# VH-VL binders against Rusticyanin (rus): the designs that were tried, part 12

Target 1, 147 residues: Rusticyanin (rus), of Acidithiobacillus ferridurans (p0c918)
Amino acid sequence: TWKEATLPQVKAMLEKDTGKVSGDTVTYSGKTVHVVAAAVLPGFPFPSFEVHDKKNPTLEIPAGATVDVTFINTNKGFGHSFDITKKGPPYAVMPVIDPIVAGTGFSPVPKDGKFGYTDFTWHPTAGTYYYVCQIPGHAATGMFGKI
Below, E stands for the ipSAE of ESMFold2; O stands for the ipSAE of OpenDDE; V2 stands for 0.75 times the mean of E and O plus 0.25 times the DockQ between their complexes.

## First folded at step 10 (VH-VL; framework fv_fezakinumab)

Design q1 (from p1 with light chain D34Y; at its last look DockQ between E and O 0.55; V2 from the best seeds 0.00; counts 0 for: pae E 2.01 > 2)
Fold by ESMFold2, look of step 10:
Structure q1 (fold): chain C 147 residues (1-147), chain A 120 residues (1-120), chain B 111 residues (1-111)
Amino acid sequence: as target 1 above (147 residues)
Amino acid sequence: QVQLVQSGAEVKKPGASVKVSCKASGYTFTDYYMHWVRQAPGQGLEWVGWINPWKGGTYYAQKFRGRVTMTRDTSISTAYMELSRLRSDDTAVYYCAREDWGDYGYFDLWGRGTLVTVSS
Amino acid sequence: QAVLTQPPSVSGAPGQRVTISCTGSSSNIGAGYYVHWYQQLPGTAPKLLIYYNSNRPSGVPDRFSGSKSGTSASLAITGLQAEDEADYYCQSWDSSLEGWVFGGGTQLTVL
């Protein structure tokens, strides 16, 4: 289920990310973490994710943490998803990343200055995961990151 | 009236620095990334980099890293680009251009440009 | 600059159709990145003409159209008018340079 936010509300949500940036990595700690990801913030090419103001960063999350994820689609005119999988790159135009471990499914297209967002909770086990947009072509051209 | 108003032309000697300003009006300054693009006389467009005026984050083209600094003052809705260790081939018109938060990669509003001339 | 290649000039008579090519590579247009186009009238700043390959912003006449295929993009202008005399630039992202790049520009002359 998707909710709508204005740009000021999006900015407030982006500030809630609990990670710490080191290079191109966002590191989380503790038993409960909050990841705030956005599709395609300004400055970088479509398609990409931004977490804590980093393009497609590696996310380092403690195994066994409760991970609260907020995903916001800020890309006007396009839908996106934020879906977690163990299937790594490269991805086909029609990505085959099943099974989806956790994720959002496809967002509504933003309109009228309103952006869709949703939350989900994920309980990772140890291992390497990827967050991927399932819109055709997006992962193939780089809309993914490592966890 | 939505516009970007840039500072006046500047003449500098090689080795100096220049700081160009771009004042936004008619829209919320922190809602749009500000890009800088230059155009040498008789030449094409060259992207320099961007600043996120909300958080102050920057990203520079490889060619300019180490010589360019982009800043902003949100209290007066103004972005700045400073280019150091100027060379004669830095002579160009420097444009500021905005990119909408939700519209990635294209610039829907441009300043009129600031001519920077580097000559000895 | 050399990353996206455009013809230096094109010309056409009023009422004709002209096209302006923008040839890239696998690191930019061929990687699936969008192409945007700008018009620069003499003595003025560039103006957005086409975004996301083929979309026209409000106020741009429908005689301007864009397309993308493989590693190249094309701007088409139909019903050529004297006011179309300008320089035209394509823009995309280049993954090797990790930045936005413009074509070298095309000077359109209306004969």
Scores: ipSAE 0.417, ipTM 0.771, lowest interface PAE 2.0, mean pLDDT 89
Fold by OpenDDE, look of step 10:
Structure q1 (fold): chain C 147 residues (1-147), chain A 120 residues (1-120), chain B 111 residues (1-111)
Amino acid sequence: as target 1 above (147 residues)
Amino acid sequence: QVQLVQSGAEVKKPGASVKVSCKASGYTFTDYYMHWVRQAPGQGLEWVGWINPWKGGTYYAQKFRGRVTMTRDTSISTAYMELSRLRSDDTAVYYCAREDWGDYGYFDLWGRGTLVTVSS
Amino acid sequence: QAVLTQPPSVSGAPGQRVTISCTGSSSNIGAGYYVHWYQQLPGTAPKLLIYYNSNRPSGVPDRFSGSKSGTSASLAITGLQAEDEADYYCQSWDSSLEGWVFGGGTQLTVL
């Protein structure tokens, strides 16, 4: 499920996101959408997600859409997850988030200085969701966003 | 050879602006974040900010927000730092330094520095 | 004035062991952020010496070592050489300032 990628491949994958940015929101339209999220670390006090270079943006996705998610861990030597839940903040240092409705699970630590990525498909119903990292301390310190 | 070549020394008056360049060679320019760090004469290092040369995203230290602008020209693998409303305490050697993607804040390559002198 | 505190100077004779401390707070080193170290020879740009608390880049001798505990970090130099005479800076992230911070620097003199 988890794959390795070079930086050129990561850049190419990032370009496949179909959302449009407005402020701190990324809006998706259509029956099929492609969300590309990256875990990032440099330049921020704590790990964060980036979508279209926005830090932990709100994702507006139509209910009933087919959502293809590509998650890329751009932190060398660190693990992350991109998991979707209806449970909102705050999150504990040792998060117990139930249920996870979709997601990647924990990423392995890539070897040889490469990046890790994985894909999954999600079909959201109407409502509010959150994407979170389940690595201890990450969500508690802000590594999450709203859907 | 992998290196960062910076523009020459500058002398400016208070209130003026200065734009320092940093040209990368020997590696893929857009594969590294470019940071700027300055050092006043006889003093320590002070981080100014960084730019992601790939998309042009920037992040500045609080102290310099509103006064610093970082840009890049990918066609010539060059990063720029412009500092406006210069003051005497802006006198320093300004370094560009790269950070690899996926790393956590260490700079493995530095330019030789550009001296910017601000005096009336 | 620097967010991270270093002794302004340390000295040692050739072959001796010296240590340079880097004292932070709960908003940087104490928060668990990594510490990096740089060596700056006279009249030159800084050079990466230690990254992620204790790792050495290629080309850095193993007589240089880094450690971190609590709110502080330390750089140790064994078998001190004349060529080690330089300024040394620690670096970390500070959550209160939301930026990278450096120590004030330590001038190492080899006697």
Scores: ipSAE 0.385, ipTM 0.817, lowest interface PAE 1.5, mean pLDDT 93
ESMFold2 (binder alone), look of step 10: mean pLDDT 93; pTM 0.952

Design q2 (from p1 with light chain H36Y; at its last look DockQ between E and O 0.73; V2 from the best seeds 0.00; counts 0 for: pae O 4.3 > 2)
Fold by ESMFold2, look of step 10:
Structure q2 (fold): chain C 147 residues (1-147), chain A 120 residues (1-120), chain B 111 residues (1-111)
Amino acid sequence: as target 1 above (147 residues)
Amino acid sequence: QVQLVQSGAEVKKPGASVKVSCKASGYTFTDYYMHWVRQAPGQGLEWVGWINPWKGGTYYAQKFRGRVTMTRDTSISTAYMELSRLRSDDTAVYYCAREDWGDYGYFDLWGRGTLVTVSS
Amino acid sequence: QAVLTQPPSVSGAPGQRVTISCTGSSSNIGAGYDVYWYQQLPGTAPKLLIYYNSNRPSGVPDRFSGSKSGTSASLAITGLQAEDEADYYCQSWDSSLEGWVFGGGTQLTVL
């Protein structure tokens, strides 16, 4: 179920990410972490993800943590998704991503200064995962990151 | 009126620094990334970098890394670009340009430009 | 040496159609990055004409249109008018330079 947020509300949600930036990596610690991702980092080309003001960063998350993910589509005129998989790059224009471990499905398109967002909870086991947008062409042009 | 008002023309010698200002009015300054784009006399446009006026983060074109610093003062809705160790080929009109928060990658509002002349 | 290549000039008579090409590479337009177009009238700052390859901002006449194919983009202007005489720039992202890039500019002369 997608909810709507105004820009001030989106800014407040972005501040709730609990990670710490080092280079192009966002590192999380503790047994409960919040990951806040947005579609398209300002200043960079779409399609991209933003986590903690980084474009498509690598996320380092403790195995066994409770991970609360908030995904916000800040990209006017387009839908996006935030979906977690073990299938690594490269991705085709029509991505075949199986299995999807957790994710959001496709967001509504932003309208009237309001942006769609949703939340999900994920409990990762040790290993490498990827987060991807399943809109055709987006993952193929780089809308993904590593976990 | 929604506008960007830039500081006046500057004349500098090689090796000096220049700091150009860009004051936003008529909109919420912290909602929009501010880009800087320059244009040498008779030449095309060249992107310099951007600043996020909300958080103060910056990103610079490779050509300018190490010589450019972008800052802002949110209390007066003003962005700044400082270019150091000036050369004669830094002579250009320097524009500030607004990128929308939600419509990414393009510049919908431009300042009138600041001419910076670097000459011996 | 602009990353995006535009013809240095183009001309047309009033009422005619002209096109301005913007040729990129696999690191920019060919990688799927969008193309944006700007008009710069003499002595003024650039003005956005086209975003996301083909969209017009409010207030831009529909006789301006954009398209993208492969590694290239094109701006078309139909029904040329004297006030269209200006410089035109394309813009995209380049993944090799990790930055926004502009074409070298095209001077449109209305004959």
Scores: ipSAE 0.550, ipTM 0.828, lowest interface PAE 1.8, mean pLDDT 89
Fold by OpenDDE, look of step 10:
Structure q2 (fold): chain C 147 residues (1-147), chain A 120 residues (1-120), chain B 111 residues (1-111)
Amino acid sequence: as target 1 above (147 residues)
Amino acid sequence: QVQLVQSGAEVKKPGASVKVSCKASGYTFTDYYMHWVRQAPGQGLEWVGWINPWKGGTYYAQKFRGRVTMTRDTSISTAYMELSRLRSDDTAVYYCAREDWGDYGYFDLWGRGTLVTVSS
Amino acid sequence: QAVLTQPPSVSGAPGQRVTISCTGSSSNIGAGYDVYWYQQLPGTAPKLLIYYNSNRPSGVPDRFSGSKSGTSASLAITGLQAEDEADYYCQSWDSSLEGWVFGGGTQLTVL
């Protein structure tokens, strides 16, 4: 379920990411990892994900790990999703992404000026995955990353 | 009071670099993006880029990529814009302006500007 | 040369209504991006006047209004006053340039 947060709370949540940044890759280690991703709109027409202030970084996560994901929508007035799939790019404007193996689904649009966030747990098997936003046009314009 | 205080006027030669500072006060520095906008004498406004003071992420206008560097020092709530390989047409008043994280597009607070003059 | 086109100057007498146009294209205003307006008094920094096409920040009189339609936006000033003499700039996002763009500015003279 989606919850609301203040900016200080958002910053606190972002600090809980257990990954380490190297180039355009965020590497996670251990049996339990915490991924904190935010939907951002730095360049207004093209939203993106940020992890450790990296735009759509590649996430290196050990197979078999327990992955706690916190997704934060920092775009007030806009909807986003953080969904994990084995389907890679390219993505259509009206995406039909199947299968979704884990994810948040569509975020509501807060009306009170708060940020929205939600959590889910994922257990990846070996292989390549992608995280994408299923809002029409978002993945097609680059709102996705590799796992 | 809420304000942005910018560094003083600069005079540079072509090919040199200039670094302008913008100190924020009266509000939480890291709660707003910091944009830079310049205005040549008698001309209009031109967007240069922005920095997210919280983690230091930046985004520059295509025109300035490779020549501009935006940084910040959160300990003193100060943003910096450095422009290198200066040309005469870089002569302008450079403004810093803040943008709220959650409200896109508009700049609700501006510094008084820093005149940078580039001349041989 | 500005991406958004404004008339270089407009004028009006006190009490009159004036409008300042901001003409964009399919890559900015026409793409549905919001328009913002700034007032720049002589020798000062720009000040936010209108945001999200038609909203006024606190402290901005209701005689200032903004609108957007198609590829263009407009700033209207009613009950023109002497202190309104300034330069006015529109702003929007351009998807082609992938950046914020401004109009060329309009100098408003109060006669």
Scores: ipSAE 0.051, ipTM 0.716, lowest interface PAE 3.7, mean pLDDT 92
ESMFold2 (binder alone), look of step 10: mean pLDDT 93; pTM 0.939
ESMFold2, look of step 11: ipSAE 0.406; ipTM 0.790
ESMFold2 (binder alone), look of step 11: mean pLDDT 93; pTM 0.943
OpenDDE, look of step 11: ipSAE 0.023; ipTM 0.695

Design q3 (from p1 with heavy chain G105S; at its last look DockQ between E and O 0.19; V2 from the best seeds 0.00; counts 0 for: pae O 4.9 > 2, placed apart)
Fold by ESMFold2, look of step 10:
Structure q3 (fold): chain C 147 residues (1-147), chain A 120 residues (1-120), chain B 111 residues (1-111)
Amino acid sequence: as target 1 above (147 residues)
Amino acid sequence: QVQLVQSGAEVKKPGASVKVSCKASGYTFTDYYMHWVRQAPGQGLEWVGWINPWKGGTYYAQKFRGRVTMTRDTSISTAYMELSRLRSDDTAVYYCAREDWGDYSYFDLWGRGTLVTVSS
Amino acid sequence: QAVLTQPPSVSGAPGQRVTISCTGSSSNIGAGYDVHWYQQLPGTAPKLLIYYNSNRPSGVPDRFSGSKSGTSASLAITGLQAEDEADYYCQSWDSSLEGWVFGGGTQLTVL
């Protein structure tokens, strides 16, 4: 299910996020929203997620929306995951995160100028969620955000 | 040859502005973020901020917000850093340095530096 | 007032081992952020020496090594050579400043 993209393709995918930035929050509207998340863009510390060029932003998504997520691993030396849970911080170095309600599992490591990406669809119920990376140490170091 | 070529030394009075250029060659300018780092004479390194040359987005260290502006011209593969309301303690060598896409978070290529001297 | 603290100077004789410390806090190295190291020869721009705590880029001799533990990092140089005489800087992210920070620098003298 993991696909490969070149850097120009990654740039094009990043522009498809439908959210609007306000401070450290990305706000979505409508019945179908598209979230494009990257594991670690340039300029930001390892490990982190970026959505709409914000580091680990809070995502505000309408109750009952269909959420199409594209996750791109741009980190050339490591795999990552983008997984959604109700379990909030803090997270252990060896995370025990349960339940995972939607997500990607671990990405391949990028090779030869290609980056791995995948898509999934999620149908949230109202409430608070978190997106996390399950690679040991990453969530504990701050690779997570709130929904 | 992959390199960053910076503009020549500048001498300025307090209160003036300076604009330093950094021209990339031998690689795709928009594939790397450009950082600026300064070094006062006999002192250590201080990070100023970065620009994403693809979209023009910037991120400045708190100390320089309100006085620094980073821009670029992709048609000539050149990044710029402008520092306004200069003070004598802005005297430093200003380096540009590149960062690849992905989380390397370190600078693998540096310009030779531009000396900016601010004196009364 | 460097966010990351390094000794101002260290020295060693040729062939010896020296270490350079980089001491941070819970807002940077202690929060789990990686450490990079740069070598600066006199009159030149800095050069990447160690990235992600312990990795060497191509062209850096294996007598240079790095490590990180707790709130601190360390650069070790074995088989010290005259050409190693330089200034050395550590780099990390600081969450309180929301930006990249460098250590104050360490001048290595080869006796």
Scores: ipSAE 0.334, ipTM 0.764, lowest interface PAE 3.2, mean pLDDT 87
Fold by OpenDDE, look of step 10:
Structure q3 (fold): chain C 147 residues (1-147), chain A 120 residues (1-120), chain B 111 residues (1-111)
Amino acid sequence: as target 1 above (147 residues)
Amino acid sequence: QVQLVQSGAEVKKPGASVKVSCKASGYTFTDYYMHWVRQAPGQGLEWVGWINPWKGGTYYAQKFRGRVTMTRDTSISTAYMELSRLRSDDTAVYYCAREDWGDYSYFDLWGRGTLVTVSS
Amino acid sequence: QAVLTQPPSVSGAPGQRVTISCTGSSSNIGAGYDVHWYQQLPGTAPKLLIYYNSNRPSGVPDRFSGSKSGTSASLAITGLQAEDEADYYCQSWDSSLEGWVFGGGTQLTVL
């Protein structure tokens, strides 16, 4: 379920990410981690994800951890999703990404232009995953990252 | 009062660069995108791009990619637009204009504009 | 040249009603993106006049109105006054260009 947030609330949510930044990687530790990702358009020619102000960073998450994910759409008037899959790039403009192991699904487009956000919990097993936006053209143009 | 104060007029030669500033006051600088729009003499408005002062992210119109650089200094609530490899058709009044982050998607506040003249 | 098409000029006598059209395409107005209007008095910066098709900011008289239908938008000015003489621009988002676009502008002359 998607909720709306004000800018101050968005900023507060972003600060709850428990990861540590090193280069283009955000490393999480512990049994419970909190990933906060935002969909953004400003800063790049195409929409992308930001975690700790990094564009589409690699997320290092311990296998077996409880991952609380908060996804925030900061693109007014645009839809996005934050979905986790084992399928890696490249992605088609009209993506058929299977399987989706966890995720938000498509975000609504609030009429009032407020930020939309949602959260979900994920328990990763060992392996490589990717987070992607399933909106047509987004993953194809780079809106994805590695886990 | 809420306002955007832009730097003074510039005169440049072709091939040179120009950097225009826009200082915000009376509101939280980082809560609004800062857009740049230019207007050639006697012509219409042309969108150049925006910067998100909060994270510093930028998005430029295709026409200006590779030639425009937008930056900001949050400590003084100032946005900058630098245009390089200037041509005569870059002669225009350059405006900064704000757009709220989440409440609306229009330009509700404009600077007075900065005339940039490019001539040999 | 401009992505959104406006008539170059319109004119009217004081007290009359004038309309300014803004014609887009399937990639902007026709795609469902909202239209905003700006008024630019001679020698000044643009000022927001209408937002989200038909809303007026505070301070804008109700004789200014906006509408949108299909691929086009329209600005109507009733009870035309001398101070309305200005350039008017429509604005929308274009999904093809992935950016903000403006109309070519309309010069309104009050006779």
Scores: ipSAE 0.022, ipTM 0.677, lowest interface PAE 4.9, mean pLDDT 92
ESMFold2 (binder alone), look of step 10: mean pLDDT 94; pTM 0.955

Design q4 (from p1 with heavy chain W54Y, light chain D34Q Y52W; at its last look DockQ between E and O 0.42; V2 from the best seeds 0.00; counts 0 for: pae E 3.6 > 2)
Fold by ESMFold2, look of step 10:
Structure q4 (fold): chain C 147 residues (1-147), chain A 120 residues (1-120), chain B 111 residues (1-111)
Amino acid sequence: as target 1 above (147 residues)
Amino acid sequence: QVQLVQSGAEVKKPGASVKVSCKASGYTFTDYYMHWVRQAPGQGLEWVGWINPYKGGTYYAQKFRGRVTMTRDTSISTAYMELSRLRSDDTAVYYCAREDWGDYGYFDLWGRGTLVTVSS
Amino acid sequence: QAVLTQPPSVSGAPGQRVTISCTGSSSNIGAGYQVHWYQQLPGTAPKLLIYWNSNRPSGVPDRFSGSKSGTSASLAITGLQAEDEADYYCQSWDSSLEGWVFGGGTQLTVL
């Protein structure tokens, strides 16, 4: 279910990401990791995901870890989703990413200075995954990343 | 009155450094990223980089990496841009401009600019 | 050498329609990134004129409009007025430079 956050609360949530940045990769370690993803932070272009202040980074997560994901939609005027799939790029304007392994579904549009966020937990097996926005056109324009 | 007030003009020698300031008023300083954009005399606009004033994170255009440092003092709502090892082609008006959280890439408020002249 | 190419100047008589082009490449406008436009009156700082391809901020007259197609964007001004005499800049993101880029600017002269 979607919750609402003020901007100070969003800033605090972004600080909780447990990854370490190297180039365009965010690397996680340990048995429990926390991934904080945002749709479209300031400083970077639309459409994008940001994790640990990187645009659409590759995420390296230990197989078998417990992955707590927080997804925050900071993009005024649009809903977004953060959905995990094994289907890689390229994506059509209407992406087909069945089956969805884990994800959020479509967020509410930010309103009245409040931003929607939600959490989910994921237990990945070894392999390659992608995180994708299912809003039409977004994945086709590059709103996705590799895990 | 929502505004960005920049420091006064500077004259510097090649090889020196300059630090220009940008004071925000009439809005919450830490709710907006601060960009710096320069304009050489008679030339177009050139993006230098941004600072997130909440946590101090920065991102610089490739051309300026290694010579530019952006900082801020949240207690006085002021952002700073320092450019080192100045060259004559760094002569320009340096603008600060803000970007809102939640919308991308456009600058809805600009300072009046600070002229930096580099001459020997 | 600007990453986004604009004509150096355009002109029109009062009441005319003029357009200002902004030509990019596959690493910027052609990659799908949004285009913003700024007006700079003589001796002043730039002012936001059009954001996100075609949206007008409050206080900008509706005779200003923007569009984007392929690797290019266009600013149109209808009902040209003397106060429109200014420099105009487009802005987008460039994935090769990994940063924001501006067009070279267009000086609009009202005849």
Scores: ipSAE 0.295, ipTM 0.746, lowest interface PAE 3.6, mean pLDDT 88
Fold by OpenDDE, look of step 10:
Structure q4 (fold): chain C 147 residues (1-147), chain A 120 residues (1-120), chain B 111 residues (1-111)
Amino acid sequence: as target 1 above (147 residues)
Amino acid sequence: QVQLVQSGAEVKKPGASVKVSCKASGYTFTDYYMHWVRQAPGQGLEWVGWINPYKGGTYYAQKFRGRVTMTRDTSISTAYMELSRLRSDDTAVYYCAREDWGDYGYFDLWGRGTLVTVSS
Amino acid sequence: QAVLTQPPSVSGAPGQRVTISCTGSSSNIGAGYQVHWYQQLPGTAPKLLIYWNSNRPSGVPDRFSGSKSGTSASLAITGLQAEDEADYYCQSWDSSLEGWVFGGGTQLTVL
């Protein structure tokens, strides 16, 4: 379920990420981790994800962990998704990404200009995953990262 | 009033470093990204990079990576740009300029600029 | 030398219409990135004039307009006034350079 947030609320949510940054990697530890990812648009129309202010970083998450994910759309007037898949790049403009093992689905576009956010829980098994935006053209132009 | 106040002019030797400050007032400092743009005398604008004042994340133009460092002090709503290993072609007016969080890269507020002169 | 190409100068008489072109490539304007425009009066900092190709911030007269097509953008000024004499810069994002880029600037002279 998508909810709306003010900027102060978004800032508060960003503080909840439990990862540690090293280079282009965010490393999580423990049985319960909290990933906070934001959709950002540094150069319209090609957006990206940010975690700890890193652009599309690799996320290192322990297998078997309980992963609470908070996804925040910080783009005013545009939709995004944060979906997890085993399918790696490249991605088509009209993506057919299967399977999606967890994720947010498409975000609505708030008319009042507030930020949108949602949460979901994921339990990864061992292996490689990717997080992607399923909005047409987004993953194809680089809106994805490795887990 | 809403404004960005920058530090005064600097004169440096080649090889030295310079640190320019930009103090924000009249608005919430951490609600906007802070960009730095420079302009050599009689030349055009050149983007240097940005900092997110909230978390301190930075992103620099390829040209300046390894030589520029952007920081901020949220307690005094001030952003800093430090450029090291200065050379003569770094002589320019350096501007700070804000970008609204979640917007698409336009700068709606500019400082008055800081002249940095690099000469032997 | 600038990534975005502008004519170095344009001129017009008061009341006339002038246009300033901003020519990019497939890695910036042609890729669909938005174009912004700035006005820089002599001895001052740049001021936002147009954002997102054709939008005017508050306080900018409607005689200023922007457009974008293909790999190029254009700034049009109608009813030219003496106070419009300034340098004008276009701005966009370049995917190859992974950064914001500006045009070389256009000096507008009001005759």
Scores: ipSAE 0.367, ipTM 0.817, lowest interface PAE 1.1, mean pLDDT 93
ESMFold2 (binder alone), look of step 10: mean pLDDT 93; pTM 0.953

